# VHH binders against q7zyf1, part 17

Target 1, 260 residues: q7zyf1
Amino acid sequence: ALRIKVISMGNAEVGKSCIIKRYCEKRFVPKYQATIGIDYGVTKVHIKDREIKVNIFDMAGHPFFYEVRNEFYKDTQGVILVYDVGHKETFESLDGWLAEMKQELGPQGNIDNIVFAVCANKIDSTKHRSVDESEGRLWSESKGFLYFETSAQSGEGINEMFQAFYSAIVDLCDNGGKRPVSAINIGFTKEQADSIRRIRNCKDSWDMLGVKPGATRDEVNKAYRKLAVLLHPDKCMAPGSEDAFKAVVNARTALLKNIK

## First folded at step 7 (VHH)

Design s43 (framework vhh_7aqx_2)
Fold by ESMFold2-Fast, scan of step 7:
Structure s43 (fold): chain B 260 residues (1-260), chain A 123 residues (1-123)
Amino acid sequence: as target 1 above (260 residues)
Amino acid sequence: QVQLQESGGGLVQAGGSLRLSCTTSGFTFSSYAFSWFRQAPGEEREFVGAISRSGGSTYYADSVKGRFTISRDNAKNTFYLQMNSLKTEDTAVYYCAAPKRFTLYGSYEYDYWGQGTQVTVSS
């Protein structure tokens, strides 16, 4: 049987332990080390016609446990990366989590050979949602990561996420431990994804085009042309690209109305 | 501007008690988890205790567990470290700390720190 190591990462209180518990109910034997901020379990999962043995490490997200967490990043095949859709801070922390893992693995440790499943958790919440699906999906897919909308409370998305996640890990292991390049990110680049995210966070039309207030007609048109080529529907299939392209077109129109 | 300021440090006899306070400004206080650290001369900074955003979870270093209690008062934008049964080994500069509100980088490094308050425990 294939043996794989999976870790969960994310801020405190995003519900990652509840996701693990929901899926692993009656499916694993806990080898628990709660005193060090890491819960460890072993389970057997059947993916298609294969039995795989999964070692799951549910890692506490608090900075107190950093020294403990860094010992467990090594030899990982999969990461479940969790944030709370109702708390934008937890989403913005994802780059920090990736940086922590990359730093601990060093130049010799390739995160490119690790399967990541991003869980946009707590979609059942009755509170205002602070991270749109398109935003979370764009961030995830720009990095070649799987993306799922989940609710540990209702169970929504959980089984779908784990099935896809484990299937991807099996594929990676069968491919000599190397993730297929571009398997998830069809039709857009990192630059396109970063541009869409920047435009979404802009406060006004000048900012959307990346020009200073009072820019000339020529400067506005030059910035517009650069973004329009980058985000054109024929060249960009990224989630949110249509809205970003419309925003850029509208920003140009608004600015040029008042420029002689 | 985000700021944290410690108070309540001083000299105390072994077996005594002190309560440290950390007053915050520039935060949406209820949106933050908070921590206490300490550093003795020539030593690395050591974790002491932490309290979650909701106040429903607290965490302590084994060396202080059962003796120290962390708490928060959202109405006063202040959090506390109650130190009981103090030992000479507890002598250190104590720091309050918080992560960045919207982004966390390198979870082993806190973004916001107080200036520190000296605690000296005499035999």
Scores: ipSAE 0.000, ipTM 0.119, lowest interface PAE 16.1, mean pLDDT 75

Design s44 (framework vhh_7aqx_2)
Fold by ESMFold2-Fast, scan of step 7:
Structure s44 (fold): chain B 260 residues (1-260), chain A 124 residues (1-124)
Amino acid sequence: as target 1 above (260 residues)
Amino acid sequence: QVQLQESGGGLVQAGGSLRLSCTTSGFTFSSYAFSWFRQAPGEEREFVGAISRSGGSTYYADSVKGRFTISRDNAKNTFYLQMNSLKTEDTAVYYCAASPKRFGTFSSYEYDYWGQGTQVTVSS
């Protein structure tokens, strides 16, 4: 029986406890969340005909529990990163969560040896969605992380997430505690991912091409050429690349129509 | 050389509203996360709310959730605490704080720079 340590990370109120409690046995210590911000559970799962014992630490996301969380990052095999698709700030916080973990693991700790499953949670919500699937998937895959759309209420995506997550951890353990080379082949570069994210957040055609309002035809065409090469569908397999490429093409057309 | 200065405090009746401002100088405002703390007489300094470096994340103490809103204005090098539905329990000296970290924390020890404080008094 393989023993693994899993922690949850994410802002307060993103629903991570609702997801996690479904799959843990009855060893929760309720008073820990009230006093120190950690719920502890144990579950046994069956992955590829193997019994795996999972120790899961549901870490409160509130800043009040920052010092307590620091003690629990060590010796982790898996992380469930949760955000709320209806609250963009919870998604934007994910880089901060990674930075917090990296800081506590120090220079000898390597998150490349940890499996991350990103849960874009609350997809069942009737309220407006603030983070598109392509944004969440791009962020996750750019870091070599698994990505899932989930709803704790409907159960959508949850079983798929846990099965893939635990399977990836088993693969990591079978590979001497290191990610297999194939798991890090994402088919795009950091520059491509950063450009796609920037373009999706742009409001006008000048910003999309990265030029100042009033740029010349030559300046517009130079910016367009650089982005079109970078984001061409044949050269970039990143999630959201097709939409970003179309946005760049449309931005050039709109700007050049009014530039003599 | 670095300075944080609170303003907007005062006396208000329960159920009223106040907006606190913290104006900063001496550092690159956009590179910092900001928080508000408060301290009632005889109590320790308590976390109230935080806003991340990007402005995309906000956190609040349970006692103020739904009533207080933190925001930032990078063009003015100023951040704010909008306080609604004030209670007598909100009476305290309010401090603004800045950290080079991407996210604010509840620990006052994590903040590099502090304002001098502004008094908020909520009367029954």
Scores: ipSAE 0.000, ipTM 0.125, lowest interface PAE 16.8, mean pLDDT 78

Design s45 (framework vhh_7aqx_2)
Fold by ESMFold2-Fast, scan of step 7:
Structure s45 (fold): chain B 260 residues (1-260), chain A 124 residues (1-124)
Amino acid sequence: as target 1 above (260 residues)
Amino acid sequence: QVQLQESGGGLVQAGGSLRLSCTTSGFTFSSYAFSWFRQAPGEEREFVGAISRSGGSTYYADSVKGRFTISRDNAKNTFYLQMNSLKTEDTAVYYCAAPKRYSWTSPSYEYDYWGQGTQVTVSS
């Protein structure tokens, strides 16, 4: 039978244990892995008419296990990355979690053969949302990760996430640990994603074009052409790209009107 | 709830043309981006083409680029796939799909809304 190992990662209090509990309600048999010292769940699921044995580990980042993190991350086929949409610091910490996993897997560590599902959790929260869907989705898709909006409290998005996640892992395994063509994100590059994030955070026209105040007309136009080509609708379909392109066009217009 | 329905499939000879339509209901059409996927027997579902929410951007798989055109008609709540210069390799069940906003080029397993599919068969 196909056996898959799944782990969940994320800051404390983002709701990752609640996501696991919500989905696993009477579906998983609790187990204990003595070597690692961590509780985990075991179940069998049917994906594409195949019976798959799933081992799911929920580690809270407990310091007692730092020296055995290699065993925790070892032989993982899927990772659920969880953050809280109401606390931006939990979203910003995702890069740190990825770095930790890569470090523990060693110099040969390659996350390209692992399916990642990002859960933008607590969408049911009444507090102000600090991470827009477009931000979370752009970060996730720029890395080739699945993106889901979830609420462990309401159950919204949970079953959909796990079904898509397991299906992607089965597809990966069936293709010898390689992503099938139909599973590849094709809309944008890391450079385009980084540029969109930079422009989103800019508040003046000089910064948006990446030029210093007082730049010449030629310098403004050169910067504009570079960004316009990078973010052109024919070349970039990243989340937020239309707004970024519009911002760049407007920035050029505003600056050129004030240049003699 | 959101529903999508394909039409226009059928049998056509290599070198011929077909136009597929996807009619939608249950939501504000102009607020969604749309995509076409296809699945041949024994194969995974593959991306064919996409059109952005505004209609200002389109994207195509390399295998169909230059031959297929995706378009939308907001007044009719319908979007289309114009298929020209058809090849036997284009034989598949074609599906229309609507992703969540800002995710219109994502892999098929991330799409929320799907049609039931329409068969396209290209004979040699």
Scores: ipSAE 0.000, ipTM 0.095, lowest interface PAE 21.7, mean pLDDT 75

Design s46 (framework vhh_7aqx_2)
Fold by ESMFold2-Fast, scan of step 7:
Structure s46 (fold): chain B 260 residues (1-260), chain A 122 residues (1-122)
Amino acid sequence: as target 1 above (260 residues)
Amino acid sequence: QVQLQESGGGLVQAGGSLRLSCTTSGFTFSSYAFSWFRQAPGEEREFVGAISRSGGSTYYADSVKGRFTISRDNAKNTFYLQMNSLKTEDTAVYYCAAPYRFTLPSYAYDYWGQGTQVTVSS
């Protein structure tokens, strides 16, 4: 039977363990916990009429566990990367998690040959959402990662995520350990993706256009033209490009109305 | 041969304090990181706090941050959980735990204590 290694990564309290427990608890034979911040379990799943045995390492996210986590990055086929949609700092930490894994794997390890499933978790929360679906999806797809909206509490999205995740890992293994296609090659550039992410994170119209407060009408219009061409729907197929384009148009209108 | 034994549990009023101890035997205490877990009635075991081998780093669950402090005493082969500003939702059986194996998967449970009951009344 095919044997794969999966790890989970993300900040403390984003619900990583709850996601794994929600799906895998019923399939763990046996399940064990390590008090050093690594929970180990084994489960057996059937994907495409093939039995696979999954070794799952649920890794605690605090810097205290850094030395222990380092031992577990090697020989990984899949990563479940989790953040909390209600706490933007957990989303902003994702690049740090990738950096930690890359550093530990060294130049010999290539994350391009690892399947990542990003879980935008806690979508059941009744509190205001601080990370929009389009923002999380854009970040994930710009990296070539799978993206899922999940709730460990309700079970929403969990089975769908694991099914797609395991199927992608099987495809990876069947393709000699190489990813067949990268999502970042589907009709947008890094500059377009970075611009959309920047615009979503802007706190005012000046920042949105990339100009300093008090910029002249000419400076505002020059910045607007550059962004409008870059983000036009005919030129940019990135998730969230339409919303970013509308935001840029609205920012220009607001600034020009108030320039005296 | 490895043993972990909790002590210090009991009944306390909301807003009060308790100090739990975990005394260990059968292994080299200074070589291990240690953790506290708890389990409320009808719930699953949840992580509470951890302390590194050196004692220089601690980590806490969000529900207890600022209220609980973990510490260790290598000379006594004992580690502690100081619980302040206790709430009724802190009522649980508290377990001390030590790692079984760090670098390889294991088909064995972590080293666990028997548990000590903490009851916080209103």
Scores: ipSAE 0.000, ipTM 0.118, lowest interface PAE 17.3, mean pLDDT 75

Design s47 (framework vhh_7aqx_2)
Fold by ESMFold2-Fast, scan of step 7:
Structure s47 (fold): chain B 260 residues (1-260), chain A 122 residues (1-122)
Amino acid sequence: as target 1 above (260 residues)
Amino acid sequence: QVQLQESGGGLVQAGGSLRLSCTTSGFTFSSYAFSWFRQAPGEEREFVGAISRSGGSTYYADSVKGRFTISRDNAKNTFYLQMNSLKTEDTAVYYCAKDLRFSYGSLEYDYWGQGTQVTVSS
């Protein structure tokens, strides 16, 4: 029987324990080790007509447990990485979580051969949403991670996330512990992702096109052509590319109206 | 320019099978993920299943898991929904959809087909 290790990561109070308990309520019997900040459980699931045994470690996010968490990063096949869509700080902390894991695994460990499922949790609380779906999805996909919008409270997205997550881990195991080369064409580059994020944060049409205020008509058109090709919907499948492309078109139109 | 067209619907008795097809044109088929939705009389449109760009990942609504299979054929610019063990509750108009922003479990879609009627008799 295939055995896999998965861990959950994320700030305190983002709902990661609730996600695990919601899905595994009748399949997963957690064993709590209160003093070390790790909840441990074992469950059995069937994916692609295969039985797999899952060891899941729900790791406490508090800094107090940092030294304990270090012991549990090794030999991991999957990570459930959780943030709260109503608290942008929990999203911004995701890079810190990745850095902690990379530091513990060291140069010999390869995070590229670990399946990550990012859970944008608490979507039922839309009134105070601080992280747009496009922002969370772009961050996740730029790293080759799975992205899901979830609500542990309502159960929305939970089953879909776990099925995709376990299926991806089975694919990884079937390919000798490496992601299958044919599995995913993400459809965008780092340059495209960086450009979309930059454009999203710009407040000025000059800055949006990457030109200095007072640029000539020719300079504006050259910058526009470069970005239009880079972000064209036929060539860029990145989340937010359509809005970025539209913003670039509008920026050019606005600038050219006032150029000599 | 972008077009999606469903076919393969019809009348079938409970326990039977149907295969729906979605033929596409106006874009590079292999670059996109695809989904199926359905709408029963007097109800909201609901998600049925999705297939990733590579075809390596598929997702299904709980109500159809184990009975329906989504697949794609990049050479024919077509994707399919194989429906087995049909129930009267599966009676609906079925729609295919293309989403530029689809990422595995995403439910956002930007282009839709016209729909094909599936009727399951008791």
Scores: ipSAE 0.000, ipTM 0.101, lowest interface PAE 19.9, mean pLDDT 76

Design s48 (framework vhh_7aqx_2)
Fold by ESMFold2-Fast, scan of step 7:
Formats: sequence, structure tokens, C-alpha cells
Structure s48 (fold): chain B 260 residues (1-260), chain A 121 residues (1-121)
Amino acid sequence: as target 1 above (260 residues)
Amino acid sequence: QVQLQESGGGLVQAGGSLRLSCTTSGFTFSSYAFSWFRQAPGEEREFVGAISRSGGSTYYADSVKGRFTISRDNAKNTFYLQMNSLKTEDTAVYYCAARLYFGSWSEYDYWGQGTQVTVSS
């Protein structure tokens, strides 16, 4: 039987432990009271008629547990990376989580050989959503990560996430511990993905075009032309590209109304 | 052959102290996290305290916090529960348990047979 190691990462209170409990069909309330930094679970699953033994390490996200987490990054085949769609700061922290893992693995450890499943959690919340699906998906897919919308509360998306996650890990193991590489065009570049994320986080039309407040008509049009070519629907298949392109078009129109 | 053996249980007066030991064999002691549980007559088994693999982290149930201290001695393959300011409600069979990793909902790999602690008023 194939044995794999998976860990969960993410900020405190994003619902990591609830996702794991939901999948394993354990009681919502833990049998024992304490969480001390790393919760360990073992489960046996069947993927494509293959028996897989999974060791799951649910790592506490608080900085207090940093030293404990360091010991568990090595020899990992999969990472479940969780954020709360209602709290944008948990999404923004994902790059910090990747940086922490990269530093602990060192030059000999490569996250490119690890399967990542990103869980945009708490989609059942009736509160206003802070991170759009397209934004979370773009961040995830630009890094070669799987992306799922989940609710630990309702159970939505959880079984689908784990099935795809484990299937991808099986594929990794069958390919000698390396993610399969091919000439497949993913339809967008890092520059396109970075531009879409930047535009989504801009506060005003000047920032969206990357120009200083008070820029001339010519400067606005030059910046617009560069972004319009980069993000044109015919040239960019990235999630969120259509919204970013429309934002750029609208920013130009708004700015030119005030420039004579 | 893996074994966990509790010792140090017995009868003690309320307000007194008692130290439990759990001696282990058959596995690499330093690789395991350890916990104490207890079960009173007619009650469910409840968590008492835990110590991490490194010994750098400890956690206790609210009912014993400030009164009980868990510790480990890797050289002796033994871990301990120091019980101070004992109350009659602390009367229970105390079990030691070991697991490769620690946390509230994780399964325990190995369990002791239990040692009786009786606190009289």
C-alpha cells in the first residue's frame, strides 16, 4: 500500500481542523480537548482501486507553533492550504505560508514536487465575501496548485477536494516523485497573472493603469495600450482576465473624462 | 513488544500530592508524544494532560490546570504526572498513552492498563 504524508497550512481560525474532521467523518467536537500545535490523523483511502495510507498533520497556524511546524515540513507529498473567503488577510497570508515552507525545506527541498490543494473555505457564510473565486483560482493556478471552494460547515466541496488531491499525489508518485511535465500551454503567463492581481487590489483608476495621479492623456493612453495588449481576451486565458480587462478599459475612460 | 506501565497510584488525602509514572518499552521513546487520561466510575474517559515530543510544550484540562504537571525523562524512557492539591473529584483510574504525533482528535498508538488514584476527604 502506498504511504503518503500530507500537511495542512493556513492562518488560525480558517477552518483547517474542521475540513479534516469532516472528511474523516469524525465528530465535530473533538473526542479529546487539546490542540497543542500539530494534530495527527491516519486514514486509509481507495483511489482508482489502489489502497493509500495517508498520514495527515494538521498544523496550528499561530506563530506560537512555528518551531513545532518546522519539524514536519520535510518529506511531504501534499499540502492542503486553507484560507477564509470572508477574511482577505488569510488569503494574503498564503504567500507567507509558502515562504515559511520553502525556507524550512532549504535548497534541497523543492515545492514543485509537492501537490498543493488550495481550499477557499467558509463559502457557506452569509457575510460579504472578501475574496472572489476568480482571484483565489488565479493565485492557485498560477502556481500549479489545485483550487477548491469548500465549506466545512455544510460539507460542500470537501470530498471532491480530497479525491482530486489524492489522485494528484498518486500521479506524482507514479511519475517518480515529480509532477508530470508537458508542453501543455496553460493559456497565461506569470506577468499576466501578476497584472490581474495588481489591478484587482488597486484603489483607483490611476493605480489600475500604473500611472501617477495627474498623468497626461498620452501617458494614460500609453499605459492603457500596454495593459490592453497584455490582458486582451484573445491573448489571456487567465481566471479574472475579463474583469481585469474591463477594469482597465473603464479606468481609461474615467481618467480621460477629466483630462483635456 | 510494546508496553506502557503506570505506577505511583494509591490512596491520598484531599489537599495531598501524588506522582504517577509511566515506564515504556518496545519503541523509540524520544519520537513519541505522551498524554494522561482518567476515568471515574460511571464516567467517560477524559483528557488530563499532554507533553510534546520535544518536551517544549505541555497542555492540561481546565479542571487540573495549575495543579498537575506533566514531564518526561528520555534517558529513563519514563514520563510523569505530578498531582498537587488533590480533590475528591480527582478519584479515577489514570491511564498513560503514547502517540507519534499529538493533538486533540488524533488516535493514540499505545495505552497503559491504568492505575487507581483515590482521594479521600
Scores: ipSAE 0.000, ipTM 0.132, lowest interface PAE 16.0, mean pLDDT 77

Design s49 (framework vhh_7aqx_2)
Fold by ESMFold2-Fast, scan of step 7:
Structure s49 (fold): chain B 260 residues (1-260), chain A 123 residues (1-123)
Amino acid sequence: as target 1 above (260 residues)
Amino acid sequence: QVQLQESGGGLVQAGGSLRLSCTTSGFTFSSYAFSWFRQAPGEEREFVGAISRSGGSTYYADSVKGRFTISRDNAKNTFYLQMNSLKTEDTAVYYCAATKRFLYTSSWEYDYWGQGTQVTVSS
């Protein structure tokens, strides 16, 4: 029987503990409290007719747990990264969590040997959504991570996430401890993903094409051609690429209306 | 032959104290981290506390934090659980356990187990 270690990471109050409890005990805790201690979960699951023994650790982000974080990062096969779709700062903090893990594992701890599942949690919330599915999915897939929309409150997406997550860990173990070539990252490059993220965050047409205000018709058209080739729907299958391509086309049209 | 043997259990009144010992043999004591678990009738074994291989780190379940202290004595191949301010809810069979890796809170991660010692806290 395969024995695996998984940990959950993310800001306080994003619902990490509720996700773990929902899966392990099939119970939702209606009043959530920030994780202030080490939470544990033990499960036996069957993936592809194999019995897997899973030990799940929910690490607290409080300073008094700093000295023991390194112990939980070591020998980990899977990481569940959780953020709250209603609080953009929790999504932006994911890069910080990855940096901390890389630092604690040191040069021997290549995260390419670890399966990551990203949980865009609290999709049941009536609060305004701060992180669109396309942005969360793009961030995750650009890193070779699994992406799921979840609600610990309703149970939506939880079982699907864990089944795919454990299946990927089994594949990792069967592939000598290295991630197989990921189907979720075929069809686009890092440059394409970075460009889509940049365009999505642009506030004006000059910025969107990467030109200075007052650029000439020739400069606008040169910048447009470079981005149009990079983001063409036939050449880029990244999430959000169609919208980014349309934005680039529209930016060119807007800028050229009042240029000589 | 590997052996872990608990001692120090018994009957104590609420508010009292007990010191449990786990004496080990058959393996290199200094190479292992140690934990205490407990189990009440009809319940699963629950984690109580852990001490690292070096003895420099300890961790406790929330239910016992501030009341229980785990320690180890490498010269005697023995580790301990000092239980203070005991409550009736602490009544359980207490098990000592050994593992190569600190802070496994799951019982199925442990390599070696003692037979258990009964602790009864009366009102």
Scores: ipSAE 0.000, ipTM 0.124, lowest interface PAE 16.6, mean pLDDT 76

Design s5 (framework vhh_7aqx_2)
Fold by ESMFold2-Fast, scan of step 7:
Structure s5 (fold): chain B 260 residues (1-260), chain A 122 residues (1-122)
Amino acid sequence: as target 1 above (260 residues)
Amino acid sequence: QVQLQESGGGLVQAGGSLRLSCTTSGFTFSSYAFSWFRQAPGEEREFVGAISRSGGSTYYADSVKGRFTISRDNAKNTFYLQMNSLKTEDTAVYYCAAPKRWTLGSYEYDYWGQGTQVTVSS
């Protein structure tokens, strides 16, 4: 029987513990209450008619518990990485969480051998949504991570996330502890994903093309050609690529209208 | 723009009680977890207690557990530290604080009040 270690990461108050509790109420057997900000449990799940024993560490996201969290990153097969769709800063903090894990695993550690499931949580509060599905999905998939929209309150997406997450971990274990080639997104590169995210956050047409205000027609066209090739619909299947390509085309048109 | 302001400090006899308040402005109060810290002369700033965004979880330093209680009032954009059974070693400047973002390798907080003096006499 396979034995795997899973941890949950994310800012305080993103609903991380509620996601775990929602799933655990049916099959989770907690072993102890950690006064140090780590809740530990053990559960067994059946994936593809195989029984898997899962050790789950629900790590408190508060900065107060930083030094305690350090001890629990080692020997992890899966990470549930949670943010609140209603609070953009929790999404922006995800890079910080990855950096913390990478630092604690050190030079010999590699997150490429770990399955990540990103949970865009609290989708039941769509009135306050500050992170679009396309943005969250693009960030996740550009890193080879699974992406799910979840609500711990309603239960939406929770079972689907855990099912896919555990299935991916089983595939990882069967592939000698490395992510199989089929888990790599075919259809776009990290550079394409990073460019789409940058373009979405640009405040003006000069910034969008990566040129200085007052750039010449030739400089504008050179920058445009580079981005247009990179983001062309025939060459980029990333979420948001069509909108980013259109934004780049429109930025060129706007800039050239004034410097004809 | 974003500010935290303590009030309620003062002089009290050992065994007495005080309630500190922290009033906030310039951000959405209900979106933040809050903490209290203290600093005695010549010592480092130490953690006292924290309350979660929902108010459903509270955390305390061992030295104050059972004597201090942290609470919040979202309607007033204010959170509190109720201090009971005060000891002379509780004498310190008390600060309220709020984290905006996690920081690698740090218990750092992004927002701090100016501090309020609490003096416990024997």
Scores: ipSAE 0.000, ipTM 0.119, lowest interface PAE 16.2, mean pLDDT 75

Design s50 (framework vhh_7aqx_2)
Fold by ESMFold2-Fast, scan of step 7:
Structure s50 (fold): chain B 260 residues (1-260), chain A 122 residues (1-122)
Amino acid sequence: as target 1 above (260 residues)
Amino acid sequence: QVQLQESGGGLVQAGGSLRLSCTTSGFTFSSYAFSWFRQAPGEEREFVGAISRSGGSTYYADSVKGRFTISRDNAKNTFYLQMNSLKTEDTAVYYCAAPGRLTFDTYRYDYWGQGTQVTVSS
C-alpha cells in the first residue's frame, strides 16, 4: 500500500480538526497528544483502485505549540491549509504559516514538491464574510495550490477537497516525488494576479495606480496605461480582474479631475 | 433564459479530427469569454481551452496545446473546438462553459452545456 504523510495548518479555531474528523469519521484512528498540541490519526483511502494509507498530523495553530510543530514539517507530501472566511486575519496569516514551514525545512526550504489544498472554511456561516472567494482563489492559484470552499458543519466541499488532494499526492508520488509540469492557470500570469491583489488592498487612487500623491498628469497616465493593458478583459481572465480594471479606470478619472 | 448546447461529438480513430460547436442563446455573445472542459470516466473535469471576449486571446491546457484550436463566430453566437491528432487519452465528455462576471466576489463557470461524448478508438 502507498503511504503518505499529511499535516494540517492554520490559525486556532478555523475549523481544521472539524474538517479532518468529518471526512475521516469511522475511518480515522485518533491518537491524542493534547499536552503537545498534535493530534495523530491514520486513515485508508482508495484512489484509482489503489489503497493508500494516510498518516494525518493535525497541528494546533496556537503560538504556544510552535516548538512542537517544528518537528512535524519534514517528510510531508501534503498540507491542508485552512482559514475562516469570516475572519480575514486567519487568511492574512497564511503567508506566515508558509514562512514557518519553509524555515523549519532548513536551507532547502523548498515546498514545490508538496501538494497544498487551501480550505476557505465556514462558508455556511450566517455572519458577514470577510474574504471573498476571488481573493482566496487568486492567492491560492498564485502559489500553485488547490482551492476549495468548505463547511465542516454542512459537509459542503469536504469530499471534493480530499479526493482532489489525495489524487494530486498520488500523481506526485508516481512522478518520482516531483510535481508534474502543468500550466493550467486559466488566462492569467503571476504579474496579473499580484496586481489584482495589490489593487484590491489599496485605499486611495494614488496607491491604486502605484504613483505618489502629487504625481503629474503624465505620470498618472503612464501608470494607468501599464495597468489597463495588463488587466484588460481581452488579456486577463483572473479572479477579480473586472473589478480591478474598473478600479484602475475610476482611479485615473478621479485623479485627472484634480490635476492641473 | 441562458443556454449553451454542444454538437459534433462522436467516434473517431486515433490520429483523426473532430470539430465541436457550442451554440448559445440568451446572452450578449460578444460580452462573454468561453471555455471548453472535458471529463473522462472516473476523473475530474479538466480545462481544455478558452477564448477571450474579443477573440484576441486563447488559452490551452498543456495536454492539448498544438493539437486543439478554439475559435468563435460572433455573427452566429457560436464557438468551436477544432481537435486534431486525436489520441485515445482524449476520450471524454466535452462541455462548453461560460464564466460569470470576473468580479472580486465571483469566479465560477455559471453556464454549462449538457456535454457531448467524444470517443477515440485505437
Scores: ipSAE 0.006, ipTM 0.448, lowest interface PAE 9.6, mean pLDDT 79

